VH-VL binders against o66814. Designs and how they scored, part 35

Target 1, 203 residues: o66814
Amino acid sequence: SDYLLRAESLFSQLKDANAKEETPYLYGKVKGYYEAIKLYAVEYKEDRIKTLFTLMSKNTKKAVRGAYTEREPLTELITFEPRVYFEEYCDGIMDECFYEKHYEKEKFIELVDYFSLKRRVEFLRNHEGKYCAPFDFGMAEALFNAVSLELMQEKPDEKVLIALREKLEPILVMAEEKLRYAMKKELPCYRNRLSEHIGYWKP
Below, E stands for the ipSAE of ESMFold2; O stands for the ipSAE of ESMFold2 at other seeds; V2 stands for 0.75 times the mean of E and O plus 0.25 times the DockQ between their complexes.

## First folded at step 16 (VH-VL; framework fv_patecibart)

Design F6 (at its last look DockQ between E and O 0.85; V2 from the best seeds 0.75)
Fold by ESMFold2, look of step 16:
Structure F6 (fold): chain C 203 residues (1-203), chain A 123 residues (1-123), chain B 107 residues (1-107)
Amino acid sequence: as target 1 above (203 residues)
Amino acid sequence: QVTLKESGPTLVKPTQTLTLTCTFSGFSLSRFGVGVAWIRQPPGKALEWLADIYWDDDEDYYPALKNRLTITKDTSKNQVVLTMTNMDPVDTATYYCARIEGYYDSQGPFDYWGQGTLVTVSS
Amino acid sequence: EIVLTQSPDFQSVTPKEKVTITCRASQRIGNYIHWYQQKPDQYPKLLIKYASESISGVPSRFSGSGSGTDFTLTINSLEAEDAATYYCQQSYSWPYTFGQGTKVEIK
């Protein structure tokens, strides 16, 4: 496949810049997109491979630049916002009406437990996950973005969604465990950020 | 029909700030993967990439010029603006804006160029 | 910063003959090289992308080859309209850079 030759070039760029050590969050994110691309390649989904490769190549550029400039910002978080609608059902015998909340693509949302994934990724993103678990968090964020992008398709592919979820869960757990450990032990990645907040808002 | 056009002053005094506007049509900066770059060419010399900005708001600058350059976009007006401070006669060049085709690989070429605008820096 | 060195700087060539322009990179850049044509007083025009990929609307007499550090643009039968300066450009690594150019004239 053409993407394999292109990916070799991107990983060569990352190696040249020592991105694994210098920008571990972005390195993890590139790896996460690559894992998602490989899942799509099994199903021969070239258009989705190209979409994810765009993100992979852009995060590679940011990682290389960041390694040379000692700067590693958070990058994209892609979330699917399903349309919500309400159905009214009236019981003709009891003359009572009931309102039932529904989501666009409910089946697929439930298949991957999307809202739980979203909250867990957002928690890591907002609570020092980039500093305390950079590689795992970056990788989880990219895989989560791939889930969101699949849910945005007119016809989401259930087999791909299951595979993405299966890849994402253990990585997300590892990132969460590292963050909880850092919080419990007050490691520098967490403690230094806490002291910065205290200094800004305490007399 | 992709077109780009540069506009701004053609004569600037040393130390002044140059502001150039790239106005384009036939594509939007909201399109996934796309970017717009500024490239300059001193008379009779090679091309030099200056800065670019992408659909995802990512900005890049040539490192030696980073503290003199600012690139911004206005997606609703199909415009990208380059500001370059403290102009010097060595900055005399034709300034081009160009589209970056970044779908599939964000490190793609400059596939469409504006006609360029010559900016002369002298007293 | 990746330096691209073109050769020759200038050549004068008889019509219908083959033109070869070389671009050498200071490090490996895979196939992330692109070629542009700039006619006198005109803006640059993309000819070849990713070392060898053709561009619609570009005559088939233009071709590119190479990988790694050594790249070549070939015009297999020079036409009068091909008198121009040719530039290679790398997009492998930030910051992106151009070669110094090769001017081709009709003898």
Scores: ipSAE 0.692, ipTM 0.848, lowest interface PAE 1.6, mean pLDDT 90
Fold by ESMFold2 at other seeds, look of step 16:
Structure F6 (fold): chain C 203 residues (1-203), chain A 123 residues (1-123), chain B 107 residues (1-107)
Amino acid sequence: as target 1 above (203 residues)
Amino acid sequence: QVTLKESGPTLVKPTQTLTLTCTFSGFSLSRFGVGVAWIRQPPGKALEWLADIYWDDDEDYYPALKNRLTITKDTSKNQVVLTMTNMDPVDTATYYCARIEGYYDSQGPFDYWGQGTLVTVSS
Amino acid sequence: EIVLTQSPDFQSVTPKEKVTITCRASQRIGNYIHWYQQKPDQYPKLLIKYASESISGVPSRFSGSGSGTDFTLTINSLEAEDAATYYCQQSYSWPYTFGQGTKVEIK
């Protein structure tokens, strides 16, 4: 398969730039997209592979540039915003009408517990996850983006959604545990993120 | 049909600021993966990449020139603008804009080029 | 910064003969090399992408090969219209760079 050869080139670029150490958040994000691509490869979904590879390659460019320029910004967060609609029910006996709230693609949203995943990723993003758990947070963010993109499909693939969720959950838990520990102990990554040493931590 | 065209002054005095506009058709800069780059070629010399800007607003610059370059886009007008400050005679070159085909791999080639515009820097 | 060195700088070739142009990178770049043709007073035109991938509308006599650090552009049976300068370009690592060019003329 063609994506394997291209991925090896991207990982060589990351290694040459020492991106794992210099830009660990972006490195993790590249890895997360690669894991998602591999899941889609099992289903032979070539267009989905190319879409995710575009994001993978772009985050690789940003990681390499970031390693050389000592800049590592947050990159894309892709969220699925389901439409809300209301079903009108009228009681002919009492001549009363009322509305019941529903979400677009409710079955698939429930399948992966999407709103919980979104809240957890956003919490890490807004509370120094990039500094306290860069690799795991980056990887979780990319896998979450893959979930969002699948939910945006006209007909989401349940097998892929389950596989993505199963890959994402342990990584997300690890990022959350690292952040909770850093917050509890008030580690430099949480307390003093503007320090020149904030990107490196050793207990 | 994809086309790009550079426009701007052809004669600039030393220390002045150069502003070049790339106007394109046949594609949108909102298309997933796509970018537009500026490349220059001094007379009789090799091509030199200067800057690029992508669909996701990411912009990048040749390091030695970063403090002199600004690239911006106007997606609704299909335009990308390059500004280069403090021009010097060594900056005399033909300036090209080119499309980056970045779908599948955002580090793709320059697949369509403008005709180029010669900018001469002299007193 | 990755330096691309082309060889030869200049070739004068009789029509219908094979032309070979080499591009050597100062480090490994996988297959992230692209080839361009620039005819006199014209803008560059993409010929080959990713070392060996064909471009629609480019004559089949143009082909590319190589990986890692050594890449080759081949013109099998040179035509008069192929008189031009040829450039390789890497997109492996920031900043992106071009080779110095190889000028091909008809003898």
Scores: ipSAE 0.732, ipTM 0.866, lowest interface PAE 1.4, mean pLDDT 90
ESMFold2 (binder alone), look of step 16: mean pLDDT 93; pTM 0.949

## First folded at step 17 (VH-VL; framework fv_patecibart)

Design G1 (at its last look DockQ between E and O 0.86; V2 from the best seeds 0.00; counts 0 for: pae O 4.8 > 2)
Fold by ESMFold2 at other seeds, look of step 17:
Structure G1 (fold): chain C 203 residues (1-203), chain A 123 residues (1-123), chain B 107 residues (1-107)
Amino acid sequence: as target 1 above (203 residues)
Amino acid sequence: QVTLKESGPTLVKPTQTLTLTCTFSGFSLSTFGVGVAWIRQPPGKALEWLADIYWDDDEYYYPALKNRLTITKDTSKNQVVLTMTNMDPVDTATYYCARIEGYYDSQGPFDYWGQGTLVTVSS
Amino acid sequence: EIVLTQSPDFQSVTPKEKVTITCRASQRIGNYIHWYQQKPDQYPKLLIKYASESTSGVPSRFSGSGSGTDFTLTINSLEAEDAATYYCQQSYSWPYTFGQGTKVEIK
């Protein structure tokens, strides 16, 4: 498929709308989906590329609309919700029973440290990441969504999961560092949003 | 087989609110990437896109009309509803609903259209 | 918003001759242009998507070309049933817009 030509058109649309400046979170999200698509292109997974491109093009459309209307809402967060089950095992000598918690697709969840990624993305999403680190947060959120979508597959691809995690980690760290700095220095992106919360304030 | 059909009043008075329903079959708005749009055509004039709504509840409006338009969906009934307030004789047109082919590219064309319904705004 | 200007507004064409309709965008739109056919008193029908991609059920005599700002719909050998008004439409940027239309008649 010629995803490169289609992506060029989407980035031109973003440039024409000045989306990098007007809607930096959504711009970052589009870039993140594009990075995920490129990883899948190495493996020629056409259906996955098309799925991610739908999300990429939709976030492009929303970024352009948002730039002209001065609105930049949060968009989709895709989370994999594995089934949980418990294995009971009993010590016949001590006559004691224990429960061990297991997840659907446990080895893939562990491979990417999924629950940690989910917690970190959700933290940024709920605590001014969109305002203090919009580009990096948007990009990380899209890559996280790609991880979630891969985990939802019947047979997740381990090589793709590793590649997605390796791409996601440094971006997520950068977003987290920017947010922590903004909190420490009480930058406007963080300070101007505190009045919307019942919470601790420290000069 | 994909079909769409517009329904609602064919005659409304100036200042009234128009409510049009698009009922479709052969696809679902729960399907990833899919959207439905409303387009109108005044008699003898060009087509004019009004609004659209997508599987993920995202909605868009023609800017000059956005204060008069509301698009909603009922996925379980395969329906999309357009409400247009403060109708004026200039709004006399055939109103169409159409499916947006959104898989692979959410900015896809209008690939299936309803037959259209002529709405006349007159006292 | 993006203005699409079609040329000509009207053509009267001898059967089996080539018909060319142009659509010019007020800014570049990549290949996000689509062509529709609307026969008298009927609803529009999608002919060509993304400038040059054919759609199912559309005769091969219809083709599209162009990129950027200048686009062309070609009917390689006009048939009687092709008498209609043709519209280009961009989906590059909100709001979506249509050209003013080109009416094609036989003779």
Scores: ipSAE 0.233, ipTM 0.711, lowest interface PAE 4.8, mean pLDDT 88
Fold by ESMFold2, look of step 17:
Structure G1 (fold): chain C 203 residues (1-203), chain A 123 residues (1-123), chain B 107 residues (1-107)
Amino acid sequence: as target 1 above (203 residues)
Amino acid sequence: QVTLKESGPTLVKPTQTLTLTCTFSGFSLSTFGVGVAWIRQPPGKALEWLADIYWDDDEYYYPALKNRLTITKDTSKNQVVLTMTNMDPVDTATYYCARIEGYYDSQGPFDYWGQGTLVTVSS
Amino acid sequence: EIVLTQSPDFQSVTPKEKVTITCRASQRIGNYIHWYQQKPDQYPKLLIKYASESTSGVPSRFSGSGSGTDFTLTINSLEAEDAATYYCQQSYSWPYTFGQGTKVEIK
């Protein structure tokens, strides 16, 4: 596939810019998209490869600019927002009915424990994951985005979802462990991002 | 049919601010991967990339000109605007806008160009 | 900044003959090189993308080759309408840059 040659060029751009050191969050995000692309290549899903490569190449461009300008913003977080609907069931006893809550694509959401993944990624994003675990958080965020994009498909591929979850989980755990340690020890990555005024106040 | 067209003043004085509008049709800047760039060409000289802006609102500038350039978009009007401050006679050039079709690879080429507009900077 | 140096600056070629234009990058750029044709008083037109990929509506006589730092645009049988200036452009690294151009004339 053409994507391998292009990916080598993107990683060369990142190396030329010293992005692993200068923009580690974006570097991790590029790596995470590449891992998802490789998984889709095994499953021969070319359209998904192209979509993810667009994001990979764009985050590479952002990383290169960021290394030059010392600017590394958070980039895209892609979330799947399933429709909710209710079904009425009457168990054959007239005058007694029950309402059951259902989600669009419920079995796929359950397969990857999507709402848990979403909360965990959002927690890292909102609590200095970019600074305390930039590489792992970036990778996890990209793999989570790949999960979201798969869930948005008309017919999500269960094998792909499982594989994405399997790659995502250990990376997400590593990011969470680094952040938890930084919070507990008040490391500079966490402490320096909080103002003294905000960091010492509680609700 | 993809088309782009540049509009704006053709004569400015040194130190003035140039504002150019790119109006396009046949595509939308809300489409995943799509971008629009500004490129200029001084008379008889090579092409020079100035700035681009993408569907995701990300914007890039030629570093030496960053303090003078602003690129913005209005997706509902299919317009991209370039503002360049403190114009100098060396900035006399034909200014082009061009589409970046970045699906698959967002670092893609300029696949469709406007006709260009010559901007002359003189006292 | 990546400098692209084209060779030759100018080429006068008899109709139906082969034209070869080279572009050398100041560093490796993979296949992130694109070729444009600019006829007199016209805007540039994309011919070849990613070193060797044809674009829609471009005659098959145009082809590209090369990788790394050395790239070539070839016109296998020059037609009258091919008289133009040809530019290479890299999109490997911000900021994007163009070669100085190669003017091709009909002899």
Scores: ipSAE 0.605, ipTM 0.823, lowest interface PAE 2.4, mean pLDDT 89
ESMFold2 (binder alone), look of step 17: mean pLDDT 93; pTM 0.951

Design G2 (at its last look DockQ between E and O 0.88; V2 from the best seeds 0.00; counts 0 for: pae E 2.5 > 2)
Fold by ESMFold2, look of step 17:
Structure G2 (fold): chain C 203 residues (1-203), chain A 123 residues (1-123), chain B 107 residues (1-107)
Amino acid sequence: as target 1 above (203 residues)
Amino acid sequence: QVTLKESGPTLVKPTQTLTLTCTFSGFSLSTFGVGVAWIRQPPGKALEWLADIYWDDDEDYYPALKNRLTITKDTSKNQVVLTMTNMDPVDTATYYCARIEGYYDSQGPFDYWGQGTLVTVSS
Amino acid sequence: EIVLTQSPDFQSVTPKEKVTITCRASQRIGNYIHWYQQKPDQYPKLLIKEASESTSGVPSRFSGSGSGTDFTLTINSLEAEDAATYYCQQSYSWPYTFGQGTKVEIK
């Protein structure tokens, strides 16, 4: 198919630049977008595939450039910001009123545990996840972005959300474990960055 | 009806800073995937890519000229600005801005060009 | 940096004859090659994208082919308005580069 040929070309570019070693965060991000695209291909969501492929292609460009210029910046984090509204609840027996906080698309938010995912990704992003678990963090960030983009749809697809969540969770856990290990062992990625590239130093 | 137009000085003295503005219509740099590039062409010579900027604020520069180039955008005005410092007679060229069509594949071609502006660098 | 070498540099062709322009990349670039036409005193116009995909409004006599390192732009029956310089350009890898150009004129 068309996206497979284009993805093959992108991975060839990454291989030519040695991006897996030189820009592992961006390499992971490209891989994460590719995994999301494959999940959407099962559900035949052409326009969503094209949007994710734009992000995949752009992160490939940044990875190749980064490998040659020794620069690997953090790239996009896409967050869904649901509208908040309040429901009034009055206890007829006690004659008192309370207000309950609710979110738009609350069922879909709960389905993937979105706020927890958001906090976990943001924690990695703010605490050296790029340096201590670059590949897993990059891949998790891309899959999280795919979750956010799906939640932004007028009617989110529950099957896609579940599939994305199931793919994302083990990757997030791995990134979190690597960061925790680096913090406990005081690895250079966490405390001391003497390399021109991000590093994850294991004994 | 996509159009781009370059504006700026046509004569610059050596060592001065060139500032060129690309004003465009029929598209927006806030549109997902879109970028704008600057390309120059010395008289009778080949085209040379200089810099580009994308919807996501990503900026790229030709490596040998990176220290002399700055590209910025003002999405609300549909403008992209190129600044090139320390101009030299060898920088005499026609300067073009062009749109990068990047939806689906962000490494797309330059699909629409401005008419170009000739900048002469001379004492 | 990827170098694109075009052949020939110059070609004078009688009307209605076939024109063939080649572009060779210094490394494999898949189909990330694009062709532009620049008529005298005009700005470049995109003709062919991704090696073989025609752009809207481009006459059917223009076609592109090739993959990897060797690419060809073909004009099957040259018209007077096709007198121009033709450039190939790669977008495979940063920094993006152009070929040196091929000038085509009417004999």
Scores: ipSAE 0.540, ipTM 0.798, lowest interface PAE 2.5, mean pLDDT 89
Fold by ESMFold2 at other seeds, look of step 17:
Structure G2 (fold): chain C 203 residues (1-203), chain A 123 residues (1-123), chain B 107 residues (1-107)
Amino acid sequence: as target 1 above (203 residues)
Amino acid sequence: QVTLKESGPTLVKPTQTLTLTCTFSGFSLSTFGVGVAWIRQPPGKALEWLADIYWDDDEDYYPALKNRLTITKDTSKNQVVLTMTNMDPVDTATYYCARIEGYYDSQGPFDYWGQGTLVTVSS
Amino acid sequence: EIVLTQSPDFQSVTPKEKVTITCRASQRIGNYIHWYQQKPDQYPKLLIKEASESTSGVPSRFSGSGSGTDFTLTINSLEAEDAATYYCQQSYSWPYTFGQGTKVEIK
């Protein structure tokens, strides 16, 4: 299979650069995209595989460059922003009206508990997840991006969404546990960056 | 019908800043996976990659020249601009812009090139 | 950075004969090698991508092979219009680099 040979080359690049140690967030992100690609391969979804591979290969380039330059920035977070609709329902006899909120693709959003996933990934991203749980956070972020991209499809594939959620959940939990532990124990990954946001004193 | 064309001064003096514009058609830098690179070729010498910029705003530079180079894009005008500071006679070269095809594998080749513009650095 | 060394630097070849150009990388680069043709006073043109994939509009007499560190570009039956300088280029690792070129002329 073509994607397997291409992935082998990407992982060789990562190994050559020692990216697992030097850029663990980006390494995890590449691995997460690869896991998503394998799920799509079971369903023979070539175009979706190629889209995810573009992201995988780009994050590989960034990881290799980052390993050689000793810099590891956050990369893409892809969020699905569903349109919100309000529908008015009126009782013609009593002239009473009320509004009901709807989301586009509401059934698929509920299937994976998308808004909860989004909040959890954003929390890690905004609270030092890259430093305190780099590999798991990167991997979770890539799998979340794959969920978002699937929800953006005109007709999302329910089997793929469920499989992505099932793979994402344990990784996301692990990242969250590592971050909470680091926060509670004030580990350097969290404490060293907290001072930028907290700097008050009393006379 | 992909085309690229370089424009800018053909003669600059030592220490001046060179600004080159790549204007392209037949594709957009908003297209997923796409990038544009600058490559130069001193007279009678090999090709040298200088910088690139991608659809996702990622940009990179040849390390030895990083402090002298800036690459920017204007997606609405289909333009990419290279700025190179502190020009020296050794920088005399033909400067090319080229498209990077990055769909499926973002580490793809330079698949379409401009005609190039010769820039001479002389007093 | 990855150094690409081409061999030979120059070839003068009888028409209709086979031309072989070698590109050796200073480290493994998988199949992330690309070949370009630059005719006199012209811009480079992509011939072969990813070691062996021919690009649209390239004559079938051009082929590429190799993997890892040793790659070849072959012109099966040289035509007058093939007189040019040929470059290999790697996109395996930042920064991207080119070989020094191989000039091919008609004897």
Scores: ipSAE 0.646, ipTM 0.826, lowest interface PAE 1.9, mean pLDDT 89
ESMFold2 (binder alone), look of step 17: mean pLDDT 91; pTM 0.941

Design G3 (at its last look DockQ between E and O 0.85; V2 from the best seeds 0.78)
Fold by ESMFold2, look of step 17:
Structure G3 (fold): chain C 203 residues (1-203), chain A 123 residues (1-123), chain B 107 residues (1-107)
Amino acid sequence: as target 1 above (203 residues)
Amino acid sequence: QVTLKESGPTLVKPTQTLTLTCTFSGFSLSTFGVGVAWIRQPPGKALEWLADIYWDDDEDYYPALKNRLTITKDTSKNQVVLTMTNMDPVDTATYYCARIEGYYDSQGPFDYWGQGTLVTVSS
Amino acid sequence: EIVLTQSPDFQSVTPKEKVTITCRASQRIGNYIHWYQQKPDQYPKLLIKYASESISGVPSRFSGSGSGTDFTLTINSLEAEDAATYYCQQSYYLPWTFGQGTKVEIK
């Protein structure tokens, strides 16, 4: 397949730059996009494959650049922001009107438990997940981005959403466990960033 | 049809700052995967990439010139601006802007070029 | 920085003959090589991308081949309008770099 040959080229770039060791967050993100692409390939969704490959290749460039410059910034987080609407229902018996809150694509949001996924990824992102669980966090973030992009489609594919969710959950759990452990043990990945600007007064 | 055009001063004195504007049509820099690059060519010499900027705000610069270059974009005006400080006679060149088509692979070629503008740096 | 070395620097060629231009990279670059044509007093035009992929609107007499470090642009039957300077360019690692160019003229 065409995407397989292109992916081989990107992984060669990452290997030549030692990106797995030098930029593990971005390396994980590239791997996560690749896992998502493979799921789409089963469903023959060429345009969605190309969209995800664009992100995969961009994160590859950033990983290689980061390995040379010793800089590994956070990259894209793609969130689906569903519109909220209210549906009016009037009860003729009681002569009252009520409003029911609904989200666009509510059934697909519920299918993957999207708001929970979003909260969990954002927590890792805001609490040093990049430093304490870089590979797993990067993979989880890419798979979450793939979920968001699918929800943004006019008609989301339920089979793909389920497959993405199944791939994402164990990786997300692993990242969360590593971060929780680092926080509890006050490992340098977490502690150093908390205290790096605090002065010290000693008599 | 995709077109790009460079504009700015054609004569600059040493130490001055050069500002070049790339105005394009037929595509938007808000389009997923797209980028715009600046490339120069001294008279009779090879092409030299200077900087680029992408739809996702990512920027790259030629390392030896990084401290002298700034690339910015105005997506609403379909413009990309290159600023180059402390100009020197060795910077005399034709300056091109070009589109990067990065859909599918963001490390793509320069698929459309502007006509170029000759910038001469002299006392 | 990846250096691209083209060969030859210059060719004078009889019409209808085959032209071969080579580009050698200082390290492996997979197929991340692109070829451009620059006619006198004109801007460069993309001819071939990713070593061998054709570009819409480019005559079929232009083809590319190679992988790794050694790449070739071929003009199968030279036409008068093909008199130009040809450049290879890599997009494997930053900074993006060009070869020094190969000038082709009609004998």
Scores: ipSAE 0.763, ipTM 0.888, lowest interface PAE 1.2, mean pLDDT 90
Fold by ESMFold2 at other seeds, look of step 17:
Structure G3 (fold): chain C 203 residues (1-203), chain A 123 residues (1-123), chain B 107 residues (1-107)
Amino acid sequence: as target 1 above (203 residues)
Amino acid sequence: QVTLKESGPTLVKPTQTLTLTCTFSGFSLSTFGVGVAWIRQPPGKALEWLADIYWDDDEDYYPALKNRLTITKDTSKNQVVLTMTNMDPVDTATYYCARIEGYYDSQGPFDYWGQGTLVTVSS
Amino acid sequence: EIVLTQSPDFQSVTPKEKVTITCRASQRIGNYIHWYQQKPDQYPKLLIKYASESISGVPSRFSGSGSGTDFTLTINSLEAEDAATYYCQQSYYLPWTFGQGTKVEIK
């Protein structure tokens, strides 16, 4: 298929730059976008494939540049911010009006447990996930971005959301377990960042 | 109807700073995948890419010139600005701005160009 | 930095004949090569992207081929309006670079 040939070109760039070793967070992010693209390809969703491929190709460029310059910054985190609305109802006997708070796309948010996913990804992002679990964190971040992008669609596809969630969960758990282990054992990826950040824990 | 147009001084003295503005219409730099680049061409010579900036605020510079170049954007004005410090006679060239086609693959070509502006550096 | 070397530097060609311009990269660049036409005193115009992909509004006589390090732009039947300088450009690795150009004139 077309997306497979295009992806081979990007993976060739990553291989030539040794990005898996030099920029493992960005390499994982490219892989995560590719996994999301494959889920969309099952249903031939061309426009969504192209959108995700844009992000995949951009992170490939950043990974290659990062390998050459020895810099690997965090890249995009895409979050869905649902609108809040109120449904009004009035009790004519008591002459009282009440309202219920709702989120747009509430059913789809609940389907994937979106706010929990967002909190978990943000935790990794803010607490050395890039250093202690770079590949898994990068991959999880890209899959989370794909979930956010699907929720942003006018009519989210339930099958795609479920598939993305099912792909994301084990990867996210692996990143979380690696970070928790690093924190518990005070591994260099966590300890060095913590001591440098707060100062009083330097050796 | 995509158009780009370069504006700025045509004469610059050695050591001065050049500021060029690219004003474009028919597209927005807030559009997903889009970028704008600066490319120059010395008289009778080949094209040379200088810098680019993208919808996601990513920016790149030609390494040999990176300490002399700054690229910025103002999305609300549809403008991209190139600043180049310490101009030298060898920097005499026609300067172009161009759109980067980056949807589907963000490492795309320069698909629309401005007419260019000749900048002469003379001492 | 990836160097692109075009061949020939200059070509004088009889109308209706086939024109072949080559571009050799200093390393593999997959299909991340693009071709531009620049007529005298004009800005460059994109002809071919990603080695062989056509551009809307470009005459079908222009085609591109190649992969890896060796790429070719072909004009199957040269027209008078095709007198121009042609450039290849890579977008595989930063910095983006151009070939030195090939000037095509009508004989």
Scores: ipSAE 0.776, ipTM 0.890, lowest interface PAE 1.2, mean pLDDT 90
ESMFold2 (binder alone), look of step 17: mean pLDDT 93; pTM 0.955
ESMFold2, look of step 18: ipSAE 0.746; ipTM 0.878
ESMFold2 (binder alone), look of step 18: mean pLDDT 93; pTM 0.954
ESMFold2 at other seeds, look of step 18: ipSAE 0.767; ipTM 0.890

